# Ledger of designs, part 8: VH-VL binders against Isthmin-1 (ism1)

Target 1, 164 residues: Isthmin-1 (ism1), of Danio rerio (Zebrafish) (Brachydanio rerio) (q5ege1r286to449)
Amino acid sequence: LFGVDTDSCERWMNCKSEFLKKYMSKVATDLPSCPCFYPTEVAYSTADVHDANTKRNFRWKDASGPKEKLEIYKPTARYCIRSMLTLESTTLAAQHCCYDDSMKLITRGKGAGTPNLISTEFSADLHYKVDILPWIICKGDWSRYNHARPPNNGQKCAENPQDE

## First folded at step 23 (VH-VL)

Design o1 (from f4 with light chain S33T)
Fold by OpenDDE, last read:
Structure o1 (fold): chain C 164 residues (1-164), chain A 125 residues (1-125), chain B 113 residues (1-113)
Amino acid sequence: as target 1 above (164 residues)
Amino acid sequence: EVQLQQSGPGLVKPSQTLSLTCAISGDSVSSYNAAWNWIRQSPSRGLEWLGKTYYRSKWYNDYAVSVKGRITINPDTSKNQFSLQLNSVTPEDTAVFYCARDEIYGDWKEYFDYWGQGTLVTVSS
Amino acid sequence: DIVMTQSPDSLAVSLGERATINCKSSQSVLYSTNDKNYLAWYQQKPGQPPNLLIYWASTRESGVPDRFSGSGSGTDFTLTISSLQAEDVAVYYCQQYYTTPYTFGPGTKVEIK
């Protein structure tokens, strides 16, 4: 199983689709930067946060619930949030940010959030296929996954964890 | 079409181990899109989820606290099946046992769309 | 654990009449992230395993007659059989799959009056 999965992971990582490249470029400009701290408002509603890089306000929703399966996909994260789609969005993507027990952004490592190319608001199934399945195919190798899907630190938050 | 076929003894003595097997057809025990569950049903406890096994980056198991410490659910990729072991059984464990699949497409649809035929297991001396 | 309850325990309905079964969860099974209710309904006939009828509280499983419908949100849910047929005599269960352990209601026995 591992051999097959490894091959598939390499294929995914080395995908040279022009469409994907263009889409990824749009995603990079379309998505807000991760807040340095977990916006606590998301615990009971949504949070509106101004993004300095895009000069736009974005709404964030908590993504820490049981169905996110953080224990599997983000094992060192305590909290995660996901940006919501807007009418101004040019992609179907959502920013995904994860935070430690101190509500500080995880900027690297296995607990770091990574951009979702497909927002769950659009399609949970496509999100699974496009964003989650590659992680599975890569056998949970966050290093390879994060290389293909770099965690966002657009606000230049402190590196966390420091020893990784 | 997915089919689940159960097998195992219907009688177990107290303190012994209950063992059942669920053979899968039409799907894979190591499918990234499925999880494989054991559920039991009795007049006293109704329908009770016991646990599941599933493969993602590795094999995972979730067990109900009520049977945790006594239960083991193991996949067998070579035979495309999964098993249930329940140790130290008592008459209170008497029930009809079902294996069942849940699909994880989308947001972890952990409802059970396919079931085995059920196996009555009686714990008696 | 999320405790599931159902009402009534048993229901006798005339053929062609509406049957209504209620299910309640001790806490909300609505996931705020995706606004979905993690609630399913099953039909079980004697000697058979439960058969999935409804998931996401209101989505019919493939092959399920349209006389079956699910509604509700949060903690209160309802299964409705718009026109009871003879083959609908069974015990019906609700189940939450919001969090482990997944839990079932005690069941509602539906009979013909």
Scores: ipSAE 0.859, ipTM 0.931, lowest interface PAE 0.6, mean pLDDT 95
Fold by ESMFold2, fold request of step 24:
Structure o1 (fold): chain C 164 residues (1-164), chain A 125 residues (1-125), chain B 113 residues (1-113)
Amino acid sequence: as target 1 above (164 residues)
Amino acid sequence: EVQLQQSGPGLVKPSQTLSLTCAISGDSVSSYNAAWNWIRQSPSRGLEWLGKTYYRSKWYNDYAVSVKGRITINPDTSKNQFSLQLNSVTPEDTAVFYCARDEIYGDWKEYFDYWGQGTLVTVSS
Amino acid sequence: DIVMTQSPDSLAVSLGERATINCKSSQSVLYSTNDKNYLAWYQQKPGQPPNLLIYWASTRESGVPDRFSGSGSGTDFTLTISSLQAEDVAVYYCQQYYTTPYTFGPGTKVEIK
């Protein structure tokens, strides 16, 4: 009988795949920083925002609809956005940013957006396997999940929430 | 292949609790990829979604407002089943009750790919 | 709640002819972020549970004959049976799955003329 009883979340967090490390490094370099405030024009169309760090313009889509299930995955977020893939994209990833009732970027905690290593524009199924299943395996523990998938605050937006 | 087999009494007196069970084969009630629903059908109301249970960070329930406060849906992991309890029934609750699966792998695909055989429950004295 | 309506209530069609069923929703079931219409169609024969035919408005479920097709977007949707067969006599329901409660149309009965 092989009775191994290990925490699957810890196994996921401690994955040492060289391919994954290279991919995540490239994602961190190529994705835009989250805007500090929810760009309200996404409620009607997409928003085009210049990203100083990458010197590129990115388009953003609203990601706040009922099928996003924010009440489960990002329970203090009221609005979210995702960056769109383009012909110039070098990864399959999308930046994911979430905002509170005052439309301010949530920079930490259970409501903070976390980058999608696989954009839902590319494949909802692969996004589920790569981004959602680990969250489920970790039982929604944002502190462990966010350690492996850090919320973006490259624009150094005001800390939010102020008390964790 | 996924199969859903219903059981439970077909006659319930007014004010009592309607209780049905759905046994699952070919899938697990605790699967991260599926959600487990109850739907009823009557001539007066047609098809009506009642609620669902599913696992993410914990077990969640979503219930239709029309039955919230009277309905409970519970998984039973040891028997690979899920149940429906509907309290304080009236003759207006008379319907064919179905259990149904939806897939939450990838998108939240809240359309129903597998259905139980249906159970006619009549509420009368 | 998103109210689903269907027309006609019943439809009589000769074998081999086209049957067309309309479904309307009181609110859009299109999620513009992913450009998907959260609309499904079911077939129900007497004494049986509903059987899934179409999802995402136009995608045929595996094993469903190609004479069944779905179209439409937003609030207006159509199920078409291009050449009616005897086994297609049933009641057909549309269902939205965009937001809870998930709601069904009242059904359209299809009969052989």
Scores: ipSAE 0.782, ipTM 0.894, lowest interface PAE 1.0, mean pLDDT 91
Fold by ESMFold2, last read:
Structure o1 (fold): chain C 164 residues (1-164), chain A 125 residues (1-125), chain B 113 residues (1-113)
Amino acid sequence: as target 1 above (164 residues)
Amino acid sequence: EVQLQQSGPGLVKPSQTLSLTCAISGDSVSSYNAAWNWIRQSPSRGLEWLGKTYYRSKWYNDYAVSVKGRITINPDTSKNQFSLQLNSVTPEDTAVFYCARDEIYGDWKEYFDYWGQGTLVTVSS
Amino acid sequence: DIVMTQSPDSLAVSLGERATINCKSSQSVLYSTNDKNYLAWYQQKPGQPPNLLIYWASTRESGVPDRFSGSGSGTDFTLTISSLQAEDVAVYYCQQYYTTPYTFGPGTKVEIK
């Protein structure tokens, strides 16, 4: 419990709270909502999916391969996708959505996707620094990390898992 | 400059435990940006990755299937070192053993940028 | 396991001439999501550990001379030394790092003719 990294998590959460809230609002309006079910076309190529909230189509790419390290970062997820950057993007962010074995969106908990504030399409190094490093300093505590980086459920998909 | 300095005995009897240590300078074993590997090399098998240790939400280990169950890799944060224990060795385990770093900053760059000098370990009566 | 093979086993090349080393993987090491080939090349001289030359199939490590280049994708890869120097006499290994266990090719010995 003496861990310096635990204290660093609290500092990360508190120091960035006001700015992060504003930035997250901009990301939420710029990014598509997660589809409620894994779009199986991404297993073979990219998929265009209509986003009802923005009334635009977004292109999605599979994010489930071994280099994603889901066993570390999203241990209850079987599949994930990320949205691709568009010409109309106002941020470098990407939506990140994760799905259980039944291909249903995970809306909360340790397997839920969280928005990438920096798309890996833009820079893996910046993504690491902005999105992964805070997860590490929080020791993978999903409840605190997800509080600062809420999983998307803009389409109001069924809560999953239901009891948590 | 990162340097890896190996130590440990070069002769081990069959059925005993092979034990090596790798001391790190110019980096930290607890770095979030690096993973710490053991690799061995013999004329008959060439280069063979054995496993690694690294920190994310906790300390993790990845081990090659060929040695899983016999191998343990441990960090020692107070000494800035990591170790290899390989149990129940046979003459087939005779090799030059290397410790090596890979960088896990950004993408998982699981290729090896810094190597120890190598330790020949002979398993023989 | 992804099996890595190399050809030839050894190669004799005249000083200043081109050396070409091939590497094949039993499965693709391309991650289509990021379009990266998880393939590295190493040079090893006697009594020394391997030294990293190339990563992501074609990116030279810092300090590696321009005469070294990597190419290929998926399962087929090539290391080229455009103008062989005396100091390039070594064994060259390819390595995949797409999935565990990370595996190496058997090596190609390069000599001067």
Scores: ipSAE 0.745, ipTM 0.880, lowest interface PAE 1.1, mean pLDDT 90
Fold by OpenDDE, fold request of step 24:
Structure o1 (fold): chain C 164 residues (1-164), chain A 125 residues (1-125), chain B 113 residues (1-113)
Amino acid sequence: as target 1 above (164 residues)
Amino acid sequence: EVQLQQSGPGLVKPSQTLSLTCAISGDSVSSYNAAWNWIRQSPSRGLEWLGKTYYRSKWYNDYAVSVKGRITINPDTSKNQFSLQLNSVTPEDTAVFYCARDEIYGDWKEYFDYWGQGTLVTVSS
Amino acid sequence: DIVMTQSPDSLAVSLGERATINCKSSQSVLYSTNDKNYLAWYQQKPGQPPNLLIYWASTRESGVPDRFSGSGSGTDFTLTISSLQAEDVAVYYCQQYYTTPYTFGPGTKVEIK
């Protein structure tokens, strides 16, 4: 009806590009873990947070503004944040973390943030094509999307929601 | 080039439903990168955005609170058009109605780059 | 809702002179993520729909003469017509598209002195 069917989503999900696999691997090691709680400092500026896994400091920026359209992309999220690129970054990716009304990390489900393979700092256009368009192609099927782009819980935060 | 052509009656009785249609050419009502809006203009209320419809993962509708509960904006993919229904109209709803397109894309550029010609709708007994 | 205001309500300017219209938003329409101002300007002539002039506060729409310029950031914006022409007689509106509901300023009527 709209020119996009589930087959397109399947093709995206099952993409076996070696480059993509390697890039995803690098992204997994390059990006900071999601803080278990929303760093409230980001509401006013940026927040510098030490990531124990990478032993590096990362700057986080709020991603909860109206143009993030959380009601569409992350319908159960109240807050979201993105990591900023650093000089030490080996990828162009940004970590994306989302939080509920209690400012607790959403670790799974439709409201969970997922890594952006392309940071908006690098290219908003590429971010759209690489990160947003697949979501659209999958018709907002968060389960499929999250399978391909697993939410981060590197700090082993409590599962949220519990009954997901 | 995108063109929007409005149609519908210019006179509606109080308590009845105002109905307008906006035919799209040069773009698709189901485009991922476009949204389709209704805006009205009156001397008393100025330019007032009423709502929009657009498709991404599904059809979405955003409505202004001022008309929420009375307004329906529906896409028609078969005719590549979208419509406005405003129920229970009163003389206060008298205005020039415009359909308009905004671009969404990745940045949600929700300014209105293309407009219909406008339709004066008078609510009168 | 974001309330938009404009000043002045009306402006009479001699041909070839500068016209300046101010617009204010009740809250910032600057998106920190991309540092863009979600503010547009429209020109409306009698019997016509508004015509987009400026978006992103300062980017001219295609076909818009160079004499039109937009400036400002955050909550304060300005539309400038560097040299008013006869065809510029119209009502000008600012509009924020930062968040719904989208809201317009009340308009500024520009006339020739």
Scores: ipSAE 0.895, ipTM 0.943, lowest interface PAE 0.5, mean pLDDT 95

Design o5 (from f4 with heavy chain S57N)
Fold by ESMFold2, fold request of step 24:
Structure o5 (fold): chain C 164 residues (1-164), chain A 125 residues (1-125), chain B 113 residues (1-113)
Amino acid sequence: as target 1 above (164 residues)
Amino acid sequence: EVQLQQSGPGLVKPSQTLSLTCAISGDSVSSYNAAWNWIRQSPSRGLEWLGKTYYRNKWYNDYAVSVKGRITINPDTSKNQFSLQLNSVTPEDTAVFYCARDEIYGDWKEYFDYWGQGTLVTVSS
Amino acid sequence: DIVMTQSPDSLAVSLGERATINCKSSQSVLYSSNDKNYLAWYQQKPGQPPNLLIYWASTRESGVPDRFSGSGSGTDFTLTISSLQAEDVAVYYCQQYYTTPYTFGPGTKVEIK
């Protein structure tokens, strides 16, 4: 195969299935907001972070290792984290947050983290099908992909990169 | 079942370019789920990964530092093949060369589940 | 580069006896974020390509007999053949796939005593 069908990306972006709509709504309420700075303790262990909006504690683990392939998927990110599934989780989703070399949350653009509708903790294969394959079908177009999977900035962290 | 069939000359003169081809059946070279590798084996180096080609948002090549600058790996989507070109060969490049697949569906599983039959390439005058 | 070493270089084992092959990496191949050891084992017979036996350090590839098992974590790994069969005479290689370049051990030859 030579090219990716642009209709396929557009069809993915416009998918309005009732199941997906309901699932996305649950994901939005189930997941923590991204910390504004990379919690450096994740480099050595997991980090517990209180999420003010949900009033829950979430555990985060590093997602910056070589197998994350950030140079492909999040090319301006230096560090990323993912939230771990908890006993209070109502979805299989994980929050995904990426940070620049100064450890500041990337809030938009090609390096911004985007929620994983399927946590890699649950299944790497389903995560690939649900979260990665659409990115591939859209030819890595972060603008289109991020429209469907908006980067989290629930803590209203400073815009990064800046609008100018 | 995925099958990899290699072709190319078994004798190459020093300073010339070693050129091999790997034909794929049961899969596509442009598959989003696979990456296509070259590995060589010699008494002096043992098994040595040389590089790979794969598609994501564009075609990527990853090359081992030891051969970077001399190596090119290209997909050929029309023939469902991928190639190896290794420039400026010396007798130390004499080896059995293998093409191999790794699966990038899910995790980056950079272990090799399907191998070509191997091609002994001797670099000699 | 992660350097892979194996021991012994060669071993001779009577039919039906246990064969044990060790592999050590110069750096950890455990990704703590997913708790996976990025370590594979291959069997290679003369004139043939390597054949995948084990991945994730301990998971058998489909079709691989139960007598093959892998264990270990981090930097130290073991391949065990619990009851050697005549068809198991081969060279065995470990390989890390954690980071590029992906590297192989030098091999361990297993022979019938």
Scores: ipSAE 0.792, ipTM 0.890, lowest interface PAE 0.9, mean pLDDT 91
Fold by ESMFold2, look of step 23:
Structure o5 (fold): chain C 164 residues (1-164), chain A 125 residues (1-125), chain B 113 residues (1-113)
Amino acid sequence: as target 1 above (164 residues)
Amino acid sequence: EVQLQQSGPGLVKPSQTLSLTCAISGDSVSSYNAAWNWIRQSPSRGLEWLGKTYYRNKWYNDYAVSVKGRITINPDTSKNQFSLQLNSVTPEDTAVFYCARDEIYGDWKEYFDYWGQGTLVTVSS
Amino acid sequence: DIVMTQSPDSLAVSLGERATINCKSSQSVLYSSNDKNYLAWYQQKPGQPPNLLIYWASTRESGVPDRFSGSGSGTDFTLTISSLQAEDVAVYYCQQYYTTPYTFGPGTKVEIK
């Protein structure tokens, strides 16, 4: 009667709401806000950025290389960065931020970065299961995925893309 | 255990289409965790990756630039197989052709952990 | 395309002795963001497909004997067979899997002297 893929996606969205809301609240407190522009030094090394909101220092690494598969997962993004875990981290999460050809933060839509609930630095396998598989079972529907995993714009960067 | 079994003719005339099939057991061609590749081997070019097919939010194909425009790799979910079609072949396409699996469930590894037995395809008039 | 080269083309080594095979890539296969080298090694015996030995430059595939080891980073890599056995007579290939097209070295034939 109903498609298994559609039912599986809806089941994931509903079943995880309370857990995701609680965990996402902790993640939002723990993770740095995305810079409004791609920090170009990450193309050559890490970038150290003090995050005034959390009163902590964070390191960022480039997440734009071929193995990130942006053409699949973030098709309008040209560059991305990911925050590194720190000794002060209270979650296993990493902030994930993506940028357009002009190096401006993408704040919504299919190219926007979303927090990794499990950092690839901690475990690529768990990251796949927690962050990637839900996207796959929802057939890559960024609108539904981003509803459950809102892109960060804590610095209130200009909306991008301007129109949806 | 994953096993790949190849089939298809070993002799093809120039200008025709080379067609091979790889049957999968122990895994699914539509698995979210695997990608399905064709690789050929000849004395003049050595081992040469030709392309792959895999599923994410849709089916994707990646093809080597050397054969792009002549190659098609298609999954067949009903038979749990994937195929190679290489158009407009010449004697330079003579090689042993292999199907191979790579896993993509965590990192995008893209090294080949399971191989088919190989099929020698000779392109000759 | 990342061009892979190997040296020597052929290597003859006495049983129980060390065999060393070198592989070079024309561009770095190190992804600095995860600090991993996307380099694999394969063994191929006559009439058989290649068999995976090592991935991430130095990680042995399950079931591969401890005498096989990989090392190196960036553009320069080495496969070492610490004590050559009769069953190790084969051709050995390196492969980069960092970016498409994924490319192989030309192979190094290992024989018993």
Scores: ipSAE 0.756, ipTM 0.883, lowest interface PAE 1.1, mean pLDDT 90
Fold by OpenDDE, look of step 23:
Structure o5 (fold): chain C 164 residues (1-164), chain A 125 residues (1-125), chain B 113 residues (1-113)
Amino acid sequence: as target 1 above (164 residues)
Amino acid sequence: EVQLQQSGPGLVKPSQTLSLTCAISGDSVSSYNAAWNWIRQSPSRGLEWLGKTYYRNKWYNDYAVSVKGRITINPDTSKNQFSLQLNSVTPEDTAVFYCARDEIYGDWKEYFDYWGQGTLVTVSS
Amino acid sequence: DIVMTQSPDSLAVSLGERATINCKSSQSVLYSSNDKNYLAWYQQKPGQPPNLLIYWASTRESGVPDRFSGSGSGTDFTLTISSLQAEDVAVYYCQQYYTTPYTFGPGTKVEIK
């Protein structure tokens, strides 16, 4: 599977780092699940949402602003949110969830949010390197990217879109 | 160090096309960390951002609505430069035109850290 | 579009004295995701392009003298020259880069009194 002609995306996808694996495992347990619907209160401030899986309250911020460049990275998403870091956080990660025009969670496809291993609250630059740059390296191939970074659907929301 | 060198005619007749080029040194026009902009300045309109081109997984172009439909910004990777084309110019388009780089690494730091020397373009018959 | 305004239009200050320029945006340029203000300040001298002084509202660009400082958040920002020098005579512009189109203030001309 590894060859001299392997592209950078495949190299990233096939990166075997024990640290990364452990970190990803922590991220999976540390982050809240995506709400099935866009919490509209984030449009005005922040939203506190109870996460049933972790049995903790998380605060969310809107991530739909112009600096998110959804037209590039999440072209089918209308809204996105990102969880905030807390004192209880064991990682620097943030959950990232995106929603369609009907404010329904996008669970798959190019518009689906994926966990940010590095929260923008901690470092935008590091977030870029760790979360965004791989997407670029994969030339926006969301299928390959999402294979390495699966979208969250911890609340078992309806699949959206149905065919993609 | 990044340097931007502009070139192009300083006089254009009404209804014709304004064309300028910005040569880049010290950076790549296809850099993931940069975007390449055109900005103009006139006494009547002040500093006005016109648009930009930048490369990620593909080329993107953002244009100001004020010139949208008339403007084209094209990169040239072979020459490491980018150009401005503004069609159907009128005297109102008379201005000093600048090419500029913005660093968009990280959280889209779309301020302009490097500028060309500027080119006065006069639209007159 | 975000409209940028500045005050005053012109300012005459004695050498060594403080110069204060205000900039306002029609809407907030503070991004909640990173709590950064997408606001920059430029200095422009005749025949030259604008020169970046401040970004993130308060971060000084490399090579910019310490006498230049930026402050503010949301919609109200201030550029301060703590001790005006002769070489500081210029027009100063604020610019938001929160969203496209990027917009500049009309400029403030700073002169020596």
Scores: ipSAE 0.744, ipTM 0.903, lowest interface PAE 0.9, mean pLDDT 94
Fold by OpenDDE, fold request of step 24:
Structure o5 (fold): chain C 164 residues (1-164), chain A 125 residues (1-125), chain B 113 residues (1-113)
Amino acid sequence: as target 1 above (164 residues)
Amino acid sequence: EVQLQQSGPGLVKPSQTLSLTCAISGDSVSSYNAAWNWIRQSPSRGLEWLGKTYYRNKWYNDYAVSVKGRITINPDTSKNQFSLQLNSVTPEDTAVFYCARDEIYGDWKEYFDYWGQGTLVTVSS
Amino acid sequence: DIVMTQSPDSLAVSLGERATINCKSSQSVLYSSNDKNYLAWYQQKPGQPPNLLIYWASTRESGVPDRFSGSGSGTDFTLTISSLQAEDVAVYYCQQYYTTPYTFGPGTKVEIK
């Protein structure tokens, strides 16, 4: 069973889909950069943040609730947020950013957020299949997962954690 | 069709260990989309969730604080079943015990869609 | 822990009449990120395990008659049987699955008047 999962992970990692490549390119240009600090207003509603890289405003929603299961998927993260889809969005993707207890962006490691190719606003089920299932198949190997789905640090935030 | 079949003794002496097994058919104990729960029901405590086991990147166990330290839920992949062990039982642990599945999937839908038939376990000298 | 309460404790309704059961949670079971209520309803008959009726507060499980409906949001929820049938005599429970430990209401016994 474990061998099969490993093979599946390798297949996912080595997947050479032209469509996926193009889509990920669009995602890279379509999504906002992660704020360096957790926007605290998301705890009560949504946060509207200007993204300098895209020169657009994005709304962010908290993704730290119990149903995010951060203890499993982002074990070192205290807070996470997701960008909301906009009318200008050319993809169905959402930026995903995670923060430590000090509300500082986690830029690398097992706690770092990674872009969701499918926003939960569009489909939770598809998000699971496209974004979460590969993580599971790869046995939670964050190094391989993050390699395929690099955490965003478009704002050039301080590296966090320092020792990695 | 998913079916859960429970087995185990219905009588346990105080201070001993309550042991039950739940056999799964129509699904896998190692399913990425499911979790396997134990729930008990008594007139005094009503329906009470005790804990669950589930596999994602590894095996996870979540236990209710009320039984934490005494409870163990173990999967058996070879037999496609999972078990309940509750140590140091007292008459207060007397209840009908149910195994149940929750289909977590994408939204962590942790409601229970399939149940075992239930097993009355009486703790008595 | 989220504490679940129900009202009434018991309800006697004539055949063909409406039965209404209320459920309250001590805190909201509405997840703001997806606007879903993590609330389920179960029907339990004597000698049987609970049977899932409603999830997401208002979505009927497959095979559940349309006379059963769930409503509400946040902390206040309602299960309605629009026209009580003889086979509907049972105890009904609400359950939150927003966070662990998962907790159930104390149940409402529905009988025929």
Scores: ipSAE 0.865, ipTM 0.933, lowest interface PAE 0.6, mean pLDDT 95

